# Designs tried in a protein design chat: VH-VL binders against q9nrl2r1430to1533. Part 67

Target 1, 104 residues: q9nrl2r1430to1533
Amino acid sequence: GGVHELSAFEQLVVELVRHDDSWPFLKLVSKIQVPDYYDIIKKPIALNIIREKVNKCEYKLASEFIDDIELMFSNCFEYNPRNTSEAKAGTRLQAFFHIQAQKL

## First folded at step 23 (VH-VL)

Design p9a
Fold by ESMFold2, fold request of step 24:
Structure p9a (fold): chain C 104 residues (1-104), chain A 121 residues (1-121), chain B 110 residues (1-110)
Amino acid sequence: as target 1 above (104 residues)
Amino acid sequence: QVQLVESGGGVVQPGRSLRLSCAASGFTFSSYAMHWVRQAPGKGLEWVAVISYSGKDKYSVDSVKGRFTISRDNSKNTLFLQMNSLRAEDTAVYYCARKPSYSRATWFDPWGQGTTVTVSS
Amino acid sequence: QSVLTQPPSVSAAPGQKVTISCSGSSSNIGNHFVSWYQQLPGTAPKLLIYENNKRPSGIPDRFSGSKSGTSTTLGITGLQTGDEADYYCATWDDSLDAYVFGGGTKLTVL
């Protein structure tokens, strides 16, 4: 809730966006580019949307923020086989996130 | 072993229809979105249409929207392109192509050999 | 005509290195994976490079790809007469909601 918690969420999102492995997660997948994506992934989320939700103070609990970030990784692993560049990037970024999230 | 083979091309007058087929073998056809790409004589490649692996979702470029319909029969490993109200500018070699089902994939492999459609009067 | 710009032709002698450029924008090359295709005379396109710089099985390592900003480059070292073909870059474009191909570059081996 308070301004210090919102600053922590923003700082964490900035660190995720800056990470080399953020590229699969910056924006939502285009349904024309990948027409099957939204038949499989029913709760799409991406870093730009999470960042906007932080800016609009839409997260009332740290757990809600963490849940959206974990959902983002879960979607990646559900749609993409583990040997793909997307899933490998997700594994590395998720590990980075877990380390940073210990500070919340 | 992985192969795509197009058929159904020919010479037709403007305003007529053709149906193209693409026979797939050597891979699990029903696990892939499939595409049509065309190449006018002496010109480059143009993406035409995509269909999801279930056949539920279909998209095409504006220049053919309402005239061309992409479809598939997964039980026969076959992709189709129904081309209605053909115009001279639709004259091209038509290729079917496979794209990987990964969230950021943008490449095509393999391609069929192509089938030629000529629209002239 | 294409939103991806390639030189219309390039030439070099056997054994030399050539590069083929492809320029786009932030709505395409800047935000999306690029692929490259070889089209030998009278044949279908063949994938050479995917994900900016990766080679599918069977493509020799003398073919390479790179991407910087809104531009991408195909490199061919040890040029052979059998490399004479048209070469196309390709990617997705956010503004057009479509896959886009460059206009093609004709490589002549002299």
Scores: ipSAE 0.776, ipTM 0.915, lowest interface PAE 0.8, mean pLDDT 94
Fold by ESMFold2, look of step 23:
Structure p9a (fold): chain C 104 residues (1-104), chain A 121 residues (1-121), chain B 110 residues (1-110)
Amino acid sequence: as target 1 above (104 residues)
Amino acid sequence: QVQLVESGGGVVQPGRSLRLSCAASGFTFSSYAMHWVRQAPGKGLEWVAVISYSGKDKYSVDSVKGRFTISRDNSKNTLFLQMNSLRAEDTAVYYCARKPSYSRATWFDPWGQGTTVTVSS
Amino acid sequence: QSVLTQPPSVSAAPGQKVTISCSGSSSNIGNHFVSWYQQLPGTAPKLLIYENNKRPSGIPDRFSGSKSGTSTTLGITGLQTGDEADYYCATWDDSLDAYVFGGGTKLTVL
């Protein structure tokens, strides 16, 4: 990590947030809205948290950043059946992420 | 056929208790968080409470917190609402409702037919 | 008093169209899926629209939903006398940590 990596992480997160399929991933799932979520998903993560970690320079390696993004998708696929709007959005956003990650 | 059937409503005096039941059939009851929604006479719908699949986690709207307790018995496919210290403003038709357990789902389908609770002197 | 605002009533003739608006905020409609319910007189609510614009099986395509910003709209075309009912919008609200319903709109088919 240097200044260029932090800029690249920020730009990638901005691109993810702008994507039409970001809606399931913008913030953590509410425990009151979905009371079973946190009994199933033990390492919750969302784009707003990842963005904050980038802003606070908490990622020392690109692999750490990529791991959080992939964890976000993995949580979506673990919790939501593949035919749901959430999982379909996850599949499309993950494909977009893999293309954009070439910039890291 | 997916069905929810409430029972246990009645006319009671303020300060008394009632226990509502909701019998579920036609779906895997233990796979869904379950909800209560109420409707005061001539008024709109108000969400009241939710309970997780296992019954471990329970949440309710502030106006009933500490007075109403949601519970379930998955072996009998039954949802409950224990209503203590009833007030006149609790007078309503009470519906049980199912919500999909997807991470961003916000809609209810199906609803039961409702059971009427009247709290009056 | 609901954080989701609907007109108290709307009316139109049989065969015509009507729209029912529902206005909220960024803490609810702006960030969450909306749903719409029909409540026929003396009956329980019935789901008409979920995920802003999707219809469950058995709901005819003359019922439609849309969302823009912090507002959502239910559209009904080809009005029938059987459509006379109360209609409610609903969503999740982040500030209240609760599901919220609009105040309801009474549709009259003249």
Scores: ipSAE 0.792, ipTM 0.917, lowest interface PAE 0.8, mean pLDDT 93
Fold by ESMFold2, last read:
Structure p9a (fold): chain C 104 residues (1-104), chain A 121 residues (1-121), chain B 110 residues (1-110)
Amino acid sequence: as target 1 above (104 residues)
Amino acid sequence: QVQLVESGGGVVQPGRSLRLSCAASGFTFSSYAMHWVRQAPGKGLEWVAVISYSGKDKYSVDSVKGRFTISRDNSKNTLFLQMNSLRAEDTAVYYCARKPSYSRATWFDPWGQGTTVTVSS
Amino acid sequence: QSVLTQPPSVSAAPGQKVTISCSGSSSNIGNHFVSWYQQLPGTAPKLLIYENNKRPSGIPDRFSGSKSGTSTTLGITGLQTGDEADYYCATWDDSLDAYVFGGGTKLTVL
């Protein structure tokens, strides 16, 4: 915990956002663009929301932060078939996240 | 062969109603959100409405909101557009179109042949 | 009128190359996949390019797409008289909360 840990979470989120494969994860899916999304995905989350929660100190445990990021990837793989551009980007960004998380 | 076929167009006076149909074949209709797109004479394409695969969620552009209602009957593989209070600016060819159900998909394939609606005094 | 700007017309001779531009903003092209459609006279639109630069099955590789920043481009090489059509770019727009199409570009093969 503590202040240094929240700063590390912010730095990790910034690295995720900068990654070329972040495009499916930056903001929530629009209900109008994809009207079926929220019938399937019950706990939606995206990088902008995670970053806001870090900035507002809403994560009390490191595991809560990690769980939100893993939920974000899990939602992508649940909604999108594995051969889609969205799922392929998710696979690559998740691998990048695991490497960066080791440096925490 | 994936196919969409629209019907129900015609010539009507302003304030009247029409109901368009789109018959789908060659794919699992109930697995796709479906769309209406229109094209005024000599003009470009305008997205009109979308309905979720279950029919539960429906959205349309502001210019037709409250006047047009999209619906579907998955047992008949048919998409509908109920058009009420028609205006001259609704004059267009109306296409039904399918979009892939991926979280960031923005493209339509296939399109139907279109059905023509003419609203004139 | 449209938030996606295309030239109203382009022309080139058979066998030549042509490029059709489509300019938007960060609320549309900058953050979302772009698609391109060919509309032959008197027919429905046909998908030509999806996900910025991918071709569906049956579209020859002389059709290409690219995207840079808030602009996208359709390229057509080896022009044929059968390519005379209207061409539309399309994407999602965050500000309008709608799918948007460019105004269209009429290609003339002379």
Scores: ipSAE 0.802, ipTM 0.921, lowest interface PAE 0.8, mean pLDDT 94
Fold by OpenDDE, last read:
Structure p9a (fold): chain C 104 residues (1-104), chain A 121 residues (1-121), chain B 110 residues (1-110)
Amino acid sequence: as target 1 above (104 residues)
Amino acid sequence: QVQLVESGGGVVQPGRSLRLSCAASGFTFSSYAMHWVRQAPGKGLEWVAVISYSGKDKYSVDSVKGRFTISRDNSKNTLFLQMNSLRAEDTAVYYCARKPSYSRATWFDPWGQGTTVTVSS
Amino acid sequence: QSVLTQPPSVSAAPGQKVTISCSGSSSNIGNHFVSWYQQLPGTAPKLLIYENNKRPSGIPDRFSGSKSGTSTTLGITGLQTGDEADYYCATWDDSLDAYVFGGGTKLTVL
């Protein structure tokens, strides 16, 4: 049911946050730190935002939750070249996510 | 080679204005956010301002807001810092610096040689 | 007061190893890449370390960086007279929404 799904989403977010490769994704990029970030990334998202959406029960389907997580990774790969630490971390974290998402 | 060269520094009285320039070469200037960092005599480094690659977005440290304006001319590969209402505490070497275009980058490379601004009566 | 805390000075003899510490908080070093800069007397800062422990091209492996928790350390082995300079740590601070620097450390080669 819905309660089980919410718990699963919460737990998955916790696991993502705790992962060593979560650092690019914990919070939104600052406009001052990267002034051109939001010129390129039109749908910014981060783990803290996703966590908030989970807590507010905004995800009615697992697919919606997964879509936001995938968007988060997509943004990373769109902005950062493949050889950057951000992209490499994203690749590893995404792989981890795909494994954990099987539990949903 | 990537290079930044500042100019426009000098000695001015409090309340006066000064405009600094930074000439960039050896890289695609219009693809990078650029920064100003200053260093008071015998003191440490202080971040001053940033401007996006297009010049559309600008931010600065609170102590210079309303007085300093960062700008750029990408057609001339030049970064500017308009300094109005100068104060004694603005006395410093002013460096222009390039920031890598990564989402979590926090460093600058390279730096210019700096230009000295002295505000004194 | 600098947001990041460094010892004001360190010294060592040529050939020895020296370490320079830089202490911050969860809002800066704890969450973001740290960089180190070398500033030789009368010159501009030069990037020495980025992303906590990476060296730009041209920087010898005598220079190393490490990060743990909310602190970072610059290591210099085989100290040379030419290493006498000021060293600054730097990063981003979430709470201030600004780039921040340490107060700088003067390295004297004895």
Scores: ipSAE 0.903, ipTM 0.960, lowest interface PAE 0.5, mean pLDDT 96
Fold by OpenDDE, last read:
Structure p9a (fold): chain C 104 residues (1-104), chain A 121 residues (1-121), chain B 110 residues (1-110)
Amino acid sequence: as target 1 above (104 residues)
Amino acid sequence: QVQLVESGGGVVQPGRSLRLSCAASGFTFSSYAMHWVRQAPGKGLEWVAVISYSGKDKYSVDSVKGRFTISRDNSKNTLFLQMNSLRAEDTAVYYCARKPSYSRATWFDPWGQGTTVTVSS
Amino acid sequence: QSVLTQPPSVSAAPGQKVTISCSGSSSNIGNHFVSWYQQLPGTAPKLLIYENNKRPSGIPDRFSGSKSGTSTTLGITGLQTGDEADYYCATWDDSLDAYVFGGGTKLTVL
């Protein structure tokens, strides 16, 4: 069960990363690039971090994995207005994620 | 209209200090990270420093670290650049510039008209 | 010397099309939005293109931006004498943890 779950998480992360709308989420925002970011976003996360957590078998439950992904999107929507490219990408990627997550 | 107006430039000798100001208007100044970008005579643009909207976080290019300090007074809609221990290579037009508050934004808009700093013996 | 590489100069006659290239790496153009700035003689830089290919309000559609891989290109059609200026590409660099600019391209309208 655990191996199967890990593989599913890995595959989902791969699919998310490869998605055209993954660009806002691939890596953490630089503190220098956007010094305001971490004043607003208290739990920063990105796909590379999530991937590492998967590789380290840090997720024991699918819900934990899903929570991190949702946090990633939540952060995007919290910081970026809805009309921004980041928010729009996030909206599409999140929809994709929700579809894929049903397979978990 | 959104506007940035720099001031405080001048001619100084090496080792001296100068303080630049940038007056902002037409937008909520306190909601934006602000930047300084400079341009040496006949040369390209070089990013110098950034300050967060609150002023709590400041960063600068290595070549000015320990010498330049970026700051702001949100109550006065003013951005500052304190330049100490000035060097000849600091000679440039200094622009203040606004950065849009998007997580992956990489551009500046608008820019001020610039203020000229000349460091020479 | 600049992190992003631009041709030093380009020229064309009025009405013609010109392209200005900007080459970087995976740590900058490859990963981040590119912007272009127009700097008319004796003036401050003005945002021309942002997010690779978007034009701010007031910028005519004669100006276009495109990005592919680690390079970006500014296109100017229907060249006008008033387009004579220096043009700079810019983006963020992950490795330097800094905003970076191209060396600038002087556009001369013949």
Scores: ipSAE 0.903, ipTM 0.960, lowest interface PAE 0.5, mean pLDDT 96

Design p9a
Fold by ESMFold2, fold request of step 24:
Structure p9a (fold): chain C 104 residues (1-104), chain A 121 residues (1-121), chain B 110 residues (1-110)
Amino acid sequence: as target 1 above (104 residues)
Amino acid sequence: QVQLVESGGGVVQPGRSLRLSCAASGFTFSSYAMHWVRQAPGKGLEWVAVISYSGKDKYSVDSVKGRFTISRDNSKNTLFLQMNSLRAEDTAVYYCARKPSYSRATWFDPWGQGTTVTVSS
Amino acid sequence: QSVLTQPPSVSAAPGQKVTISCSGSSSNIGNHFVSWYQQLPGTAPKLLIYENNKRPSGIPDRFSGSKSGTSTTLGITGLQTGDEADYYCATWDDSLDAYVFGGGTKLTVL
């Protein structure tokens, strides 16, 4: 809901995409590149998909938007051991997200 | 300590088949996706195929699709490549290689020593 | 004919430094981690650099990697005659839906 909330969602997604630690999250993992990914991660999501959902007004509640963002981080931590570059980037970007989400 | 050893290469005529094996040791084989990479004589490296750690998902380059089948037996720590309908352009050293199962990993370590397949009329 | 372009050869004397370039596109180097491999004559490739600039344990710090935009560079200092080998860059390519390797660079230590 609401035009102002959709603008805020878009602003937040843009800030996430521009963050230095966004690289593991920009697009979905390729099945061929990482063939076991989708055996483990059953609800895949990435920033480009979230951005398209914002653009198409698919989020009716702020909680739905936040749930997709948190799912994105949860997938990263479930698939990647904590000491990997992917998981470390996820930790930093998630912290940034929590600060920026206060603007919602 | 971590080791991959290929076998099963040889000299065959076009249209024949070969089955390559890769014996793994020194690591938990069933925790890794495994790959085949080949190198034609005097040429560079070409990725050929991947199999997920469970063996459930398999992919190969278009040039070998329908002719080559990657497989694994996790109880024997062994990776396989069944190569059917071999062609002259399949002549190469075939390497097995391990890749970390991280979402953005793109590197191979270790590689086996390779096994040579020669397809000649 | 690879989508990753490397010079076919480079040379330098023992003790000198050399760089080996690898040029690609946004569908590969621009969006994905790069790795580098050394292939000594008659041997299998060996990982030198992963995640653009990291060395696995056992690789001396004479070997370094960097990435800028759609290009990556392997640096080798303090050249030794044992460094004479073929060197390959590698990454994933989104358009080909495949792992790709550069055509290789032969390093001659004169």
Scores: ipSAE 0.801, ipTM 0.920, lowest interface PAE 0.8, mean pLDDT 94
Fold by ESMFold2, fold request of step 24:
Structure p9a (fold): chain C 104 residues (1-104), chain A 121 residues (1-121), chain B 110 residues (1-110)
Amino acid sequence: as target 1 above (104 residues)
Amino acid sequence: QVQLVESGGGVVQPGRSLRLSCAASGFTFSSYAMHWVRQAPGKGLEWVAVISYSGKDKYSVDSVKGRFTISRDNSKNTLFLQMNSLRAEDTAVYYCARKPSYSRATWFDPWGQGTTVTVSS
Amino acid sequence: QSVLTQPPSVSAAPGQKVTISCSGSSSNIGNHFVSWYQQLPGTAPKLLIYENNKRPSGIPDRFSGSKSGTSTTLGITGLQTGDEADYYCATWDDSLDAYVFGGGTKLTVL
């Protein structure tokens, strides 16, 4: 809830976006590019949307912010087989996120 | 062993219709979105259309919107392209192609051999 | 005219090395995986490179791919007469909402 937490959320989102393994998560999947995505993934989320929610002060609790980030990884693992470049990147970025989230 | 085979091409007059077929084998057809790509004589490749694995969602490039309809029959492992109101500019070899169903995949493998459509008066 | 620019032709002798360039923008190459295709005369395209620099099974390691910024290159070493073909780069374009291909490069081995 306060200004300190929002600054921490902003800093963490920036660190995630700059990470080399962020490429599957920067923006939503195009329905034309991958027409089946939204039949399988019902709660889509991406780093650009999370960053927008931080900028609009839409997270009241740190748990809400963490839940959106974890949803983002869960969607990746649900849609992509574990041996794909997308899922491998998700695994590495999630591990990085867990380390950084201890600072919240 | 993974194979795509197109058929249904031919020579037709402008304004007429054709229906292309693509027979799939060696993979679980109903697990993949499928695509059509065309190549005009002496020209490069142009993406035309995609259909979701269930057949529920379909998209086409603007130049064929309202004239071409992609469809599929998963029980027969067959992809279709219904081409109406054909124009001279639709003259091309038409390929069906498979793309991996990964969230950021942008490549096609395999391709069929192609079927030729010639629109001429 | 494609949003992906390739030289129309390149040539080299057997055994030489050649590179084929492909230039785009942040709406395509800059943000998306690139693939490369070989099209032998009278045949369908064949995947050579996916995910910028990976080779599918059966493609020899004398074919290589790379990407930097909004450009990608296909490298071919140890040229053989069987490499004469048209070569296409491809990716997704955000502003067109479409898959896009380069105009193609004709490789001649003399």
Scores: ipSAE 0.795, ipTM 0.922, lowest interface PAE 0.9, mean pLDDT 94
Fold by OpenDDE, look of step 23:
Structure p9a (fold): chain C 104 residues (1-104), chain A 121 residues (1-121), chain B 110 residues (1-110)
Amino acid sequence: as target 1 above (104 residues)
Amino acid sequence: QVQLVESGGGVVQPGRSLRLSCAASGFTFSSYAMHWVRQAPGKGLEWVAVISYSGKDKYSVDSVKGRFTISRDNSKNTLFLQMNSLRAEDTAVYYCARKPSYSRATWFDPWGQGTTVTVSS
Amino acid sequence: QSVLTQPPSVSAAPGQKVTISCSGSSSNIGNHFVSWYQQLPGTAPKLLIYENNKRPSGIPDRFSGSKSGTSTTLGITGLQTGDEADYYCATWDDSLDAYVFGGGTKLTVL
C-alpha cells in the first residue's frame, strides 16, 4: 500500500542522486549563476525538492512522483541544447529512471 | 571572430563616476548573459556583476552594490557598467566576459582586452 | 584570501611537465565544473580548460585538466617559454552564490 509505495519512491530518489549523471539535477539552478533560467523554466524542480516531497508524503500516486521526475528532465532538455553535458547527462539519467520506475 | 572590446576607463578621484562600455561582435549578443570581472593591480580576478540575456535580471558582488549598475543595449550589442561613488579599492582592469547559456556552465569565454580604471586622489 | 587556493608560484625548465593545483570545498569545486585560465603578461585571461578537463578550440593537448573531490589540477607538458604566465582556476560557489577564482599561480619557465 501507501507505505510500500513511499519506500519505493525514497529508494528510487536515493538511486537517482547516487547516479554519476545526477549532477545537473541535485539542486535548483541559482538565479545569479543563470539569470535567465527562471524566465524560461516556469516549473523548476530538482532532486532535493522531490526528496523533500517524498519525505513529507506529498505523493499520493506513483504517477505524481513520476510526473515530477519527468518535469525535471523536461526542464533540462528545454533549457540546454542537446550537445551539452547537461542534456547528455539528463538523457542517461532519464533512461536509468525509466528502467527503475518499472519496479514501482 | 567572437570579440569583446571594453572602453571608458580612466583616472578619476574618489567619489567620482565612470561608465564602462563593452562592444560585442561575432555572435548573437542578446542570447548570452554577460559579466564584468575585475583585477586590481598585481592581484587576482574578482567577479563583479552579471546581467541576463534580456537585461531584466541583474546581480553584483556585495562590495559594489548600490554603487555599480550593470546594463545592456542589445540593439547596439553593448554592455555597460555604471560606476558611481568610486573608491580607491575599485582601481582595477575591468573585463567584460561572456558566459555560455547552459544551466550548469561556470566559465567565461571570451574575455575582452580590459579597460583600466584608476581611482586616486 | 581567495575561496580557491592555488600555489603562488611554480617553475620548471623547457620541455618539462608542471602541475598547478587548485583546492576548494564541497560548495564549489565539489559540486561544479572547474575552468582554468591563462593570463600572459599584460593581457586578458584566456580560457584553457572548461568542464574540468575539456579544451576549447585552439588549445593544444599539452594542456590538461583533472578534478578529484574538492580539488583540481592543471597539467602542462612540453613546457615552452611562451607558457610563462599567471594561471587561474575558477568555478561557482553555492554558499557565496557567486563565481569564484583562485588566487592565481605564476608559472616561470627556467
Scores: ipSAE 0.883, ipTM 0.953, lowest interface PAE 0.5, mean pLDDT 96
Fold by OpenDDE, fold request of step 24:
Structure p9a (fold): chain C 104 residues (1-104), chain A 121 residues (1-121), chain B 110 residues (1-110)
Amino acid sequence: as target 1 above (104 residues)
Amino acid sequence: QVQLVESGGGVVQPGRSLRLSCAASGFTFSSYAMHWVRQAPGKGLEWVAVISYSGKDKYSVDSVKGRFTISRDNSKNTLFLQMNSLRAEDTAVYYCARKPSYSRATWFDPWGQGTTVTVSS
Amino acid sequence: QSVLTQPPSVSAAPGQKVTISCSGSSSNIGNHFVSWYQQLPGTAPKLLIYENNKRPSGIPDRFSGSKSGTSTTLGITGLQTGDEADYYCATWDDSLDAYVFGGGTKLTVL
């Protein structure tokens, strides 16, 4: 049940982090590096934050976990044009996620 | 053609003020965060300050905090650097530079030709 | 003193290949895109390489960039006299929360 789901979330986060296309998502964007990022992205999130939430057992449902991951990708696509390296990486990583998420 | 043109440099004594300008053309100025980067004579490049596209958010290197203020007028496609309490170590060529609006971009393109600021007694 | 370390100078004859190294750490080069700039004498820096190995429009393929771990390298083949300039690597540093540059490398064409 819950414990098994948590383990599944943990494992999936590990797999996402280890993926070659995870680099845009590992940590939040710096306000100094991109000072306009948070004017556009209102619900910032990253894999390290999601990992923390998993560790704190904040996800009671798989749908909640999936929602945060999808938010992460949504933010990437909202800020970055489609032809950017960030968006391309996001597209590939999201595809990977969708495959893995079928196991949840 | 994307272009940045700095102006306002000059020779001033320590403690004085100077205001630099950077005129932008050839792109949507108001869509980009803008930066100042300086280069002391015979030395390398040093990041100085950044301002968001709207001008709401500003950051600068510690060595100029409280003395330098970055600002912009999007209606005039102009970036500014107000430099107060100038010091000898502020002597440099000052470049304005554009940062691409990507979440993980780390580079500047283009750069202006630079304007020279000399602080000497 | 610079966050990123470059050799002070390199030299080669026309037509030869040169490489310029840039060493950093996990908080900068290890985690972020690297860029390279060319600065001809008396001119402003010009972007040569971005995102580790990409060339902007107008930059000839004689210029190349590569990244491995916490280091990056600029390669210049078919060296020309006009390539004599200072070259700077640059990236973002997470620990400093700032844009950082190498100390610059003076390339002399013999």
Scores: ipSAE 0.903, ipTM 0.960, lowest interface PAE 0.5, mean pLDDT 96
Fold by OpenDDE, fold request of step 24:
Structure p9a (fold): chain C 104 residues (1-104), chain A 121 residues (1-121), chain B 110 residues (1-110)
Amino acid sequence: as target 1 above (104 residues)
Amino acid sequence: QVQLVESGGGVVQPGRSLRLSCAASGFTFSSYAMHWVRQAPGKGLEWVAVISYSGKDKYSVDSVKGRFTISRDNSKNTLFLQMNSLRAEDTAVYYCARKPSYSRATWFDPWGQGTTVTVSS
Amino acid sequence: QSVLTQPPSVSAAPGQKVTISCSGSSSNIGNHFVSWYQQLPGTAPKLLIYENNKRPSGIPDRFSGSKSGTSTTLGITGLQTGDEADYYCATWDDSLDAYVFGGGTKLTVL
C-alpha cells in the first residue's frame, strides 16, 4: 500500500514536471529576480521540493501530497493576476493534476 | 502616461561619489520593484541593482557591491542610486526601469531616458 | 563577454525581412522568458517583445519573437529606415542569479 502510493506520487510529479505548463512551478522563485515574492508568499513550494519530499517518503498520506501541490497552485494565484501567463499555466496544470489525482 | 525620469548624472573624478534619482509618475510606484541598468559608452546593457516595492530587499551586481546602494522613497515616487568610490569603468548612462510584478517576469517596462555618469581623472 | 550571444551587426534593404539571433544556455533562455529591446540612436531601450513572443501595445506586428531551446530570434519584416537601431535580447540567469543581456546587434538599413 505505502510503496504503491509512493510510486504513484513519484509518477504524478514526473507527469507534472513534463507538462508544458509546469514552467512556473519547477523551482522556487529567486529572491533577486522577484524581491517582492517572499513578502507575499509565506509558504513557498515548487515541484522540485515536492519531488524531494516524495523521495524522502515525507508524505504519509495522499492528502498531504495533494495539499502541497494545491499550495503550489495557491501561491501562484495569490501572487499572479489572473490574466498573467503564470496564472493561466497554473490553471491548466491544476486541472491536469486534478484529473491525475483521481487515480491516487 | 507612465514614465521614469532620471537625474543626478555628471562628471566626477575617481573615488568620488554621486547620487542618482529617478522620478516615477503615471503608476503606483510603491507596487513595483525597481531596477537600475547601465550602458557604458558604445557598449551593451548591464543590470546593476534591484529594490523591492517596500525597499526592504536590495540586490546588486557584484561589480558594484559595497560601493553602490539602491534605495527608494515611495512617498515621493523616487528611486535612488548612491554611488561611492566611483571608478572609470562605472562611466555609463544609467537607466531606471520598472519590472512587472509577475513571478516569472524577466523584462523591464518602461525605461527612463537615462542620466550620464562620467568618471575620469 | 555578454552572457547572451548576438551577432554584432545585420543589414538589409527597406522592405526586406531580417532576423536577429540570441543564444544562451539552459540556465537562462532555456528556462526563462526572453525579451527584446530596441534602442534608437541616442535614446533609451524600448521593449519590443516580452515573454518570448508577445508584443506590447503600440509595437507593430512586423516585429516578432520566437524561442527554441536555448536560443531566441527577433524577426523584423517590412524593414523601414526608422528600424535602424541596436537590438538587445534579455532574460534571467539562474547560475548568475542576475538579469542578463545580449551584446546587442546593430541593424543597418541599406
Scores: ipSAE 0.903, ipTM 0.960, lowest interface PAE 0.5, mean pLDDT 96

